# Designs tried in a protein design chat: VHH binders against Phosphatase IMPL1, chloroplastic (IMPL1). Part 24

Target 1, 311 residues: Phosphatase IMPL1, chloroplastic (IMPL1), of Arabidopsis thaliana (Mouse-ear cress) (q94f00)
Amino acid sequence: VLSEVSDQTRYPRIGAKTTGTISPAHLLEVVELAAKTGAEVVMEAVNKPRNITYKGLSDLVTDTDKASEAAILEVVKKNFSDHLILGEEGGIIGDSSSDYLWCIDPLDGTTNFAHGYPSFAVSVGVLYRGNPAAASVVEFVGGPMCWNTRTFSATAGGGALCNGQKIHVSKTDAVERALLITGFGYEHDDAWSTNMELFKEFTDVSRGVRRLGAAAVDMCHVALGIAESYWEYRLKPWDMAAGVLIVEEAGGAVTRMDGGKFSVFDRSVLVSNGVLHPKLLERIAPATENLKSKGIDFSLWFKPEDYHTEL
Key: E = the ipSAE of ESMFold2; O = the ipSAE of OpenDDE; V2 = 0.75 times the mean of E and O plus 0.25 times the DockQ between their complexes.

## First folded at step 11 (VHH)

Design x1 (from w5 with Y33A D100Y; framework vhh_8h63_2; at its last look DockQ between E and O 0.60; V2 from the best seeds 0.00; counts 0 for: pae E 5.5 > 2)
Fold by OpenDDE, look of step 13:
Structure x1 (fold): chain B 311 residues (1-311), chain A 119 residues (1-119)
Amino acid sequence: as target 1 above (311 residues)
Amino acid sequence: ELQLVESGGGLVQAGGSLTVSCAASGFTVSDNAMGWSRQAPGKERELVAYIWSGGSTYYADTVKGRFTISRDNAKNTLYLQMNSLKPEDTAMYYCARGPYKSGWPFDYWGQGTQVTVSG
């Protein structure tokens, strides 16, 4: 019985080895509360009439995003006044001397939200010295007339949960049987073009590649085992911090798209069920290396200044 | 109509300073994340500086300590103060509006202003 060396041994774990002076349970409690609170704000907005005008939709998105973030921030600050926060809307708040950095996307999938299309989420993750320690993602599911939520959460070393139930990545070991997910930025640059080629290639060899439009949701779907992989270039820390932990704790693998050790401050991410990770990298890594060779920047970005990391 | 108009570019000697501006119309700069990107010949566009609606800032490592992104709310204008300029800072500088969506980087760009630093 060739003991399937769990793919977890092939790639460095990204989850925090410790949560410092704060218990994992406490971090989880607060991250869940924070995400929930943000999600409540989004839920109130999700049924509002959509203006057909660009401005109207933009305003709705902006207002909802800001309101959600404010609600999340209030929860975090109430519990951890000295923690550092990196929010999509509000930016960097707090003392950089903190070992804890909260990465917050108050509304991931804003385009979907604007259109009332399912697959958007509230994403809250907390890092300990640069490594994800706890995470919660509240996914909005259904659609108009039937909106609901699904809550993902994880602590480093504590496993991943969906609606309080333990979840695991799939055991699919063939790309031909895999449903894959990717995302695209709005700029049609070399990275975009490269990913489009990857999209084509994987579409040809897999059961399909989805483009859902929300990174946190995409990762959670991998963690839930209903998709086998997700990759994307140029995501920000608040897009990835929660989702990557949830995937890892669900038994999946997380790397850069070149196969290197992942940090939430990287400009590429590949998550998978672990089993397929090497096969995916056979195609994704060379493509990524090619971008690097062309001088495309893959250095860390949006890392708060003076924030201590053990990456 | 959404519009971003950059200005202030020009030729400057190495070690010199320059401020580029971005006048926005059709939206409020202070209510949005804004940023500066630059593109040198033969290179891809790179993020130089970013300012959240909340006012916090981010800088690329290559410009930290030398460049400052700011905004004048009354003028609805974004600025990039560039000090200690180097020849490698030569590029077309673009103003852009956030927020960041999935992927890179902004939802609207100006036409750019050329900055040339002579050695």
Scores: ipSAE 0.753, ipTM 0.887, lowest interface PAE 0.7, mean pLDDT 93
Fold by ESMFold2, look of step 11:
Structure x1 (fold): chain B 311 residues (1-311), chain A 119 residues (1-119)
Amino acid sequence: as target 1 above (311 residues)
Amino acid sequence: ELQLVESGGGLVQAGGSLTVSCAASGFTVSDNAMGWSRQAPGKERELVAYIWSGGSTYYADTVKGRFTISRDNAKNTLYLQMNSLKPEDTAMYYCARGPYKSGWPFDYWGQGTQVTVSG
């Protein structure tokens, strides 16, 4: 029976309608430079010894995170001294009256980084009045003896790029032919348990579900067209702000896991190539509604107080 | 060794105030993001308040304006000042070292301190 592709064309866009007083090209230039500068710090650390104590690995991760964030902050502050920043490590910095909020994850996929497993990234997204305006993710690939990077970027309305080349989501139109991605938080709560069941069910009906360990990387793989979808509960704004714009600008769909309009401050995300979005929601949305019926809170979180948005 | 010890819980009348404390050892509180979470019987643990290493804060909507997170660097101690307490604030309160990262053990939790609000 031919599946109806209903409502896929009705998913509201999540990117900003304008980049404000800063041109898209200028904002893109700075967001790419910020992400690349943070990635240089991470690259210096990828070959440091890891066959050491757990405390030594934890210190390496912590030092790398802090140094990467500091490098990213320096770029942002030099170019936009009055912008607001939400950094995973340092928190809220800058002028709360700014329309621009930079959401920074200086090392997405910290466990993978600690092990040298080649799926981690630097993720920098900038919001205009609460909506993603520009984004860059620098992904680490190859692994020990073969480390390299590739840079994803996007501006709202400007399309998505990888290493300067326009990218787009896949055109796969059946779940049976799809490669899917998900992730799990550390806490074994109801959202975790629900997603384990989703993982089991989707592995049965697709070409497989990957659990790779870096949210920004996972979303960039959807944007690149090498995977068809990614979903996860309970991510923070800095984990999602860049990747969601990159997927949308590559022609994909972005919603909450209940199918509602996504905000960077939401507690669930589903991204896909668009065509598959309604079919994925047929299973994912009821599971998410079941969590809500149990009283699980999906309200916005980690939004800086007094940062004006149109959410 | 890393250790977080909560204290200061107890029984308080609705509308009252209470301060809970979290003494830390083995690391510096001000160098880390820190948080308070709570868990009522039959409910999931929920984040209540958060303070980044730089001193900025975040509060859950259910406690905004009533609760204040702070730290005393000389005593290496995290605090939660709770005012205008309501029966729904009754829970075990846990302090934790953040940020919470998927798959990485930056988060460390204390054993908790019980807060009971009669009404």
Scores: ipSAE 0.477, ipTM 0.783, lowest interface PAE 3.3, mean pLDDT 89
ESMFold2 (binder alone), look of step 11: mean pLDDT 81; pTM 0.815
OpenDDE, look of step 11: ipSAE 0.287; ipTM 0.710
ESMFold2, look of step 13: ipSAE 0.263; ipTM 0.656
ESMFold2 (binder alone), look of step 13: mean pLDDT 81; pTM 0.816

Design x2 (from w5 with D100Y; framework vhh_8h63_2; at its last look DockQ between E and O 0.74; V2 from the best seeds 0.00; counts 0 for: pae E 6.0 > 2)
Fold by ESMFold2, look of step 11:
Structure x2 (fold): chain B 311 residues (1-311), chain A 119 residues (1-119)
Amino acid sequence: as target 1 above (311 residues)
Amino acid sequence: ELQLVESGGGLVQAGGSLTVSCAASGFTVSDNYMGWSRQAPGKERELVAYIWSGGSTYYADTVKGRFTISRDNAKNTLYLQMNSLKPEDTAMYYCARGPYKSGWPFDYWGQGTQVTVSG
């Protein structure tokens, strides 16, 4: 006899309750400017030649990544000289006593960028005492001969926007009608193998599972309502901080893949349109618990040592 | 040619100290984010210590206060100073160049150096 559960289950919110001493409007303005400024650097590089030596392509990616981060850092430091920054390239910078931590991914989807495949982004999220307070993601779309961008943004409690228009997750209420997204890490470890099995299982029961290659983009697609869910193991804070707030502010749900309360410093994330979250967890959570029983480490990571949180 | 060559592993007594080194060629250590990972028998590889290009550092909880990551820009070499060693630190230690995320195919690991701590 199968158990029956209500689909009215709620999940704890992950966004900050306040933006502290800085207004939501001011944080939003700066986070959008930071992400757009980084994206200007990336846009300069999207049409540079890719049919070059491996070393030349590697240098293009590395130079673009570093220049994008430098541009983002200038915006943040000019506006908030005492804020703490965690950047993918530059690491931990600033005052560890700050309540504000900027999590910066200056180029999410580097393989896609290297190939000119149109799914990569600049992702900037700012935390207040460990919880997302404001976010912006600038997504690259179109591809060769047709490059363009669109800008996602959110503040805690302020809703989510794409190009200035309010967005909302989908209302799809059956997995059989859902378009799902996942990603696979560089390491082919037990978490990778588990997710390969999840991929297979969900392909059997949904409209399809995409592996597009840019975590921030994938979460923004859930927030936009064109996909129903995204999950992945082993992401870092800069991969997740912006996207998770954008999904939540679009009316979606955010948890760890075991169903627990999400922190930006966790090693797994499940985002969805909310309605489907319990159904997705019916398979995803037991798979994740099995990994934990094997001793796979899901403790927090990359949290700056002295950064004050309410986690 | 891109290469990471670890050295300095060996057998040490519990409570002792050891430094492992990683000589890099084909790229500049100080321009990249670099790290040390370790793998004990029957366990997954785990991050030990990390240094960003700007010089900030991160340490796993299991080694905080005991291990120090550093680099010598003139020698293009990454170091891990390990103090107050415990038997549970026994592992193969790997030098690595980021990124620690999927995406760009030049993420690279050395062949490793064995550290064995007797109790």
Scores: ipSAE 0.222, ipTM 0.665, lowest interface PAE 6.0, mean pLDDT 89
Fold by OpenDDE, look of step 11:
Structure x2 (fold): chain B 311 residues (1-311), chain A 119 residues (1-119)
Amino acid sequence: as target 1 above (311 residues)
Amino acid sequence: ELQLVESGGGLVQAGGSLTVSCAASGFTVSDNYMGWSRQAPGKERELVAYIWSGGSTYYADTVKGRFTISRDNAKNTLYLQMNSLKPEDTAMYYCARGPYKSGWPFDYWGQGTQVTVSG
């Protein structure tokens, strides 16, 4: 039995070691229900006629975001009224004394959604003392006249699933055979410029770099094994909390872009199939360190005040 | 047409207070995430404060306890109250709709207002 040397030996695990007083199964059940409920709202919206005006599209996105988040929040609050919530739209809700923090992106990939372009998702993760404990991402696939969903889920130590089937990262061990993914924010700062250079560099040495526009989807694609890596600067906890757990539980690696131990409150993330992680860091880490040397802020951000973490 | 117009910047002594304002047009401030960022000469633009559409707020550690972000829905205006100002707070302050968010709607920035704190 060739013990699959789980790449777990090279990088610290980010998943929660325990789920406290709540069972992993119960957390998973609620996180899946929450994500599904949000996704139903998004599905209804995606089939509505779209106003081509800027305002019309903006309103559609905003309304859908808010409605999805509200639906998700209702599920979470119904099951766990005392848990803390960090939502993209609603912000911080609840008591910071809770060990549980729900990180919610009700619509990841809003630009894609607005245009009816595939690759957006509902992303729900729950942390226990700062570490991901359970996650669910509902990816929207297809396009106009043929929209469908694919559901990813994971618990810390329980593996990763897609539509109820176990998934694993790829075994690709060469960058030249890898399909990579990255993302960009709207701010054209030093981090953006650095990532553009990385994008160029990796485009030259890999089979290609995709820019899909939805962090949760990107990470799930790595977990599914159809891409080998994803990295991005300046993501928020609600963008990353679910996806990083799903990748790790699929056998992948998760770090900061400088190679350090990752927290959902970090301002950089690199996920991969594990095998390629060192090779990717050979290029990504120096670039990231250069940013740090220039005084770019890589401190933790969007951590709720007084929220207890074991990071 | 979307527009953000900052105002209220100026020279203030260390320990003093100042409030900068951002008047928005073309969209509703309360329906959006809004933020303040600042950029000092030779430094990167940094997030100072953030307010969700739901009204919750975030502050950078450097300004926590000293700055307050708020909005007036009737005036469609965003504010940053700055207390206990320090020379290191000297910067151009920018108002933004979703300063670090990816995706639609687009981030939108004002032209900025200069805040100078003398030691």
Scores: ipSAE 0.345, ipTM 0.738, lowest interface PAE 1.8, mean pLDDT 91
ESMFold2 (binder alone), look of step 11: mean pLDDT 81; pTM 0.811

Design x3 (from w5 with S102R; framework vhh_8h63_2; at its last look DockQ between E and O 0.48; V2 from the best seeds 0.00; counts 0 for: pae E 5.7 > 2)
Fold by ESMFold2, look of step 11:
Structure x3 (fold): chain B 311 residues (1-311), chain A 119 residues (1-119)
Amino acid sequence: as target 1 above (311 residues)
Amino acid sequence: ELQLVESGGGLVQAGGSLTVSCAASGFTVSDNYMGWSRQAPGKERELVAYIWSGGSTYYADTVKGRFTISRDNAKNTLYLQMNSLKPEDTAMYYCARGPDKRGWPFDYWGQGTQVTVSG
C-alpha cells in the first residue's frame, strides 16, 4: 500500500536486468523453439533398444547427444547468426564479441536416458552479458510405453511457465516437511564425500532427499513447487543456465552453496523455494567453506575468455 | 579396444618446457572433446585444459598463457605443450575423452605420465 522500495532482496537476483536489443518475447520464442527442437531428436531415440551391448548403448547416448545439439544449434544460428554458443558437445562456437551466450545441454541426465529412466531433459539458457536472460527446459516424463514431455520456460522478469501456465515454488516453511534433491558426480572426491554427509543429514531431518539424475529437471521440480530445494557441486554452465532462471522466475532463491551470489560459471549451486534457503545454508554453507579451506577450487570455470560479462 | 596412452613426462628444470602426448586408439580424437587433467601429490585431480571437437579450447587459470592443448588428427594424438614450467606444475598428467557428463562414467582414460619440475 505504501511505496515499495526497490532494494536488494535477501539473495541478489541472478537474471539479467534486460534482454538487450532482442525483446523478451522474441528471445523466449527462440529459446523454446531451440529446446523443443532438440527434444524432438531425443524423443525419436527414447524407444530405441537398450537391451544391447554396452558399446551400443554408449553410442546411442553419444549419437543422440550430438544430434540434439546439432538441431539446437541450427535453430540458434538461423535466428541469431553471430551469437556465442557454449555447447556441451561442440564447445565454444560463434562470435566472442556478442553480448549473448547460449548455454546448451542437449541431453541432461544421460545415465537416465540410457536406462530409459524418466528423468532427463533438453536444457537451453541464453545469457545477456553473463546473466540468464531466457531459458527453456523440455523434461521427459512417463517412461517406457508412456513417454511424454513438458516444457518449462522463463524470461528475466517475465515469470516462469510450464506448458504455458504460470508456476511458483512451494510455500513449505519447515525443513521437516520438505522434499529435497541433490546429485553426485562420478568422481569420489572431497566434494562428493561432503555431499554424502549432507545427504545423510538432510535425509534424517526432512521428508527425504532424492538423487534423480538430471540437474535441469531437479531445478524445474523446485520451480514447479513439487520439491523444495536442489543443490550440487561441480556442475557446468550448460547444466545450470536454464534451470536457475526458471527457479528465480518462479519466486525461488538461487545462490552458491557457500551462500554467495551465483554466477552460471560457478562450481556450486543451491536453489530453493526461498523460505527455506537460510535454513538450508546453515548446514550447507559451513560444509562448503570447509571444502574451500582444504583447497578445493570453486573459482569460475568454462567462461569463454573474451565473452563480456557484468558479473 | 579403446586405449589412451600418455607419454613424454619427465624431469625438467623450472622455466623449462615439456610436451606430453596421448595416443588414442579405438575412437577418433577429432570427433570427441578431449582433455588433460593433473594430480599433484596429496591433492585432488584438477582440470588443466580441454579441446572440443570443433577445435575450441579451455584452460585453467593456473596454466593460461603457458600451456597449449592441441591434436594431430592424422596421428589420432592429443598434446599438451607446457612452457615456463613451475615447481607447482609437478603432477601426474592424465588424458581423457571429454568432460565427465553428470552421472555418465568415462570408460576411457590414460594411465598418466609424470611431470616433475625442479626449482
Scores: ipSAE 0.251, ipTM 0.672, lowest interface PAE 5.7, mean pLDDT 88
Fold by OpenDDE, look of step 11:
Structure x3 (fold): chain B 311 residues (1-311), chain A 119 residues (1-119)
Amino acid sequence: as target 1 above (311 residues)
Amino acid sequence: ELQLVESGGGLVQAGGSLTVSCAASGFTVSDNYMGWSRQAPGKERELVAYIWSGGSTYYADTVKGRFTISRDNAKNTLYLQMNSLKPEDTAMYYCARGPDKRGWPFDYWGQGTQVTVSG
């Protein structure tokens, strides 16, 4: 019985080994509540009449982002007043002496939200000494006149859930049978160009590459097993902290795009169902190394000053 | 129309100080992600400093403790105070606005202002 060496043995786990003095269950409870609270704000906004003007849409997005983050922050601060927070909108809040860092994206997929296009989410993750400990992502699904939500959650070592049900990555073992996902930033630099080439290559050899526009959603789709992989350059900790844990706990693999050990403060991420991870890296890693050789910065970024990590 | 206009660049001796400014029009600086990037000849453009709409700041390790990003809401202007300048700080400095999504990379750039530090 060739014991299928679980993909978990091939790549270092990124999830926290411990949650310190706070129980995993309590962290999960608060993370879920925080994400849900933010999602309620977003749900209210998504049904509002949208001004067709650029300014109107921009304002709606900005207001919704800020309101969602404020709601999330209130939940976090109410439960853990001494924890450190890294939010997309608000930035760094709290004392860096805390072992706990909340990474918050109050509205991932703002462009989709603005257009009423499905695939945006509220993403909340909490790190313990730099490693994801608990996560919740509330995905918005459907569209105009039929908006709904799907909730993903995970604790390190506790598995991944969708709407309270256990989820797993796919078992697809061939790239030609895989549906892949990627994303792009706004700056058309060398990293963007490189990823465009990867997009082209993988489009040619797979069943397709989606560009959905929400990193948290993309990762959750991998965790759910409806996609086999997701990769992107230059994501921020609030984009990745929740999704990467959910993928790992669903049985998937998480690395940098050069194949190295991943931190939420890295400037590249590759997640997959595990089985395909080596094959994906055969193409992705050389491309990434090439960028490194050209002097593109892949150092850690957006790590709060003096925040203690065991990376 | 969106516009970012950098100013304040120039020649400065090593160890000196310089402040560059970025006047914004067409949008409110305080409501957006803003940042400074720099590009030296033959090198990649790199993020120098970043400021959230909430006012929090981020600095690259290469400039941490030496540079300060700030904004004047009344003037709708972004600033970068550069102290203890080094020859390796020589670059074109660009002001940029971050998009609503993910903040950085940025979606709108100024024309840049040249900073030259002599050794």
Scores: ipSAE 0.330, ipTM 0.727, lowest interface PAE 1.9, mean pLDDT 91
ESMFold2 (binder alone), look of step 11: mean pLDDT 81; pTM 0.815

Design x4 (from w5 with S56T; framework vhh_8h63_2; at its last look DockQ between E and O 0.01; V2 from the best seeds 0.00; counts 0 for: pae E 21.3 > 2, placed apart)
Fold by OpenDDE, look of step 11:
Structure x4 (fold): chain B 311 residues (1-311), chain A 119 residues (1-119)
Amino acid sequence: as target 1 above (311 residues)
Amino acid sequence: ELQLVESGGGLVQAGGSLTVSCAASGFTVSDNYMGWSRQAPGKERELVAYIWSGGTTYYADTVKGRFTISRDNAKNTLYLQMNSLKPEDTAMYYCARGPDKSGWPFDYWGQGTQVTVSG
């Protein structure tokens, strides 16, 4: 692969080529409103005391998740009553005959939220026939006594914005100058172990690897250009649908961790500023292939039954 | 204290049916992701079925159409109805909880119940 080739020419684009009968502007408007509405619910809860019992804290998280999702769903249903929805909490809602699938994470980074630690978000993406068409992520920044939000948004082919300003991935072309991000699930299996090794290796050769704990936030940081890459195994569509579009529209690259074409229903994701993508894959792809060779499942998952896709 | 207790495992002939149960305590089943995984000797643990807090279900391709995951909220219990069992379904079956967080996969497991399907 020639280093002079743009990232867009190196890797297949994942964004929707069309938004069907609904304008991109209208989709964007609704995803932004939906994410904002969810974020308002989260903001109300974020200032509640954290000196609670384990059960109390769990309840706070659960209640906030559910309330945020409900608020988001109301916005989506009000505007598009016939669209299909895949929510983290509620699951699949609507008719699978719809070309539009909303992927909703009402509170990405629940552990951070629970502890009042910064880096959690509301993430709303909408797919057209399986490809991201519009996205909005409301990131919570700051911390106790100084909570604030930062809003990311994108439409396929329309660029990426942060607080209404155009954003771009970094131009960093060396791993040794890069700040990288990764995430881990709670199950300590072969995929977890493999990623831990990647974490160790990249920590050694880069300026550092962050483990922030919110996939949507992580991807938005790449899109914003303050990090060069993010990767993780076994994320769900609601974790990735918005972030991957925002990264791509910011000029970044999105693939599976084996370097293949990405779908939001994949069990691995690698996003980067594009320039570093080949270098990252030199290590990440073999590790991922090794997992595949061991029989680890990398088939599509959480795809709604009978949902039409052009993947 | 969180607890998951599986039951209902046993020996069954191929083509037969079996229902395993998972009694939960310390948390509400309906407020969490819940699922079943299984592990055969010498094989990696694999996801069998999963249920959202909202009630949506997911099944592995290997069991789709044969297994049904459900819950009884009043009993705070998770179930796996297994029909048309095959010898390859022989495994230790574990119930698990995924908290209402972006923390999939599961973060709490039961001790498991053995299911053996004779050919």
Scores: ipSAE 0.020, ipTM 0.442, lowest interface PAE 6.5, mean pLDDT 91
Fold by ESMFold2, look of step 11:
Structure x4 (fold): chain B 311 residues (1-311), chain A 119 residues (1-119)
Amino acid sequence: as target 1 above (311 residues)
Amino acid sequence: ELQLVESGGGLVQAGGSLTVSCAASGFTVSDNYMGWSRQAPGKERELVAYIWSGGTTYYADTVKGRFTISRDNAKNTLYLQMNSLKPEDTAMYYCARGPDKSGWPFDYWGQGTQVTVSG
């Protein structure tokens, strides 16, 4: 039965076929260390007061974001001095001839962090020739007076872990029993409007659709099996690189929202437990094709100009 | 007692072929990710090829299309078939084991077998 289910719901894998000259174990060790080191910076900040001026809160977010990124960069550079890095704050740094590209989100869910709402993370993914090779996400949970973390990790072909334990997507096989997640950008354009309609429609037919505000966290919840799917338009590579590998290595499916083969440099993503992926695409793919017919391009938004890929 | 015993190394003319073997004892090859690495004089050890427990294989770009990693689970043995050998393939070749599939460091290496490719 398992082979039949896998064959019926199988989608092209998006993870790298190899971690190159760096062993899976070594790459995983460094990506976990990087994410945990960034998370130590964020953890110090979660205990700071939030009832301050708007300027003071904005500075806290900015300072935490930059300090987390700097801590992550230090780990990467100490271990792999020639690797290329794509960061939200610093842009592109490193050797453009490198096969390895690190996609770093030092604080995913900044609004949630600012409010102390317990759904934000540090997300670190490394690509090999354009495909995810290793990933780690450190998720913040609990909230004020009760902060804690969970560490998600994966290597291409090596499975997904949470706090050292193997994890798997859920086996839910009907949308009416599914818990779904989506997110919205701040541009109120056609993609935003389309996703508001998708949100509305899916709340009518599922156990609910959450809008939680942290893409990496949402994807890790799918990988953990506590939610069945996550989709969003207009994400950036650092939002997606780690989470997509973790979902895939937990047995899930990853595509573009039009159903096509996903690349970290695309501007749309649908992840799911796999079993539900075709049913979700029955509504999501036509909506996405309609957007494309209006001239909206969801491909290759942030690919560094000189970065070699085999995509 | 964990053991990895490499064999099959030797002197080979450029363009030739050679198969190195790794007999494993004390554990099951198919439960672990396994690999071949090599170390040329004065250089750091580099991964050449590896195979996950599920059978997926990976190769360094310098050997892709020329080398093939395989295993015989009944004999508990790992192989590296090397074709179209070049002088730069000259190195000590090591069989290696990782204890876990999800990124645990390699925890055991064999003694190595010397491959020398003359020009």
Scores: ipSAE 0.000, ipTM 0.117, lowest interface PAE 21.3, mean pLDDT 85
ESMFold2 (binder alone), look of step 11: mean pLDDT 81; pTM 0.810

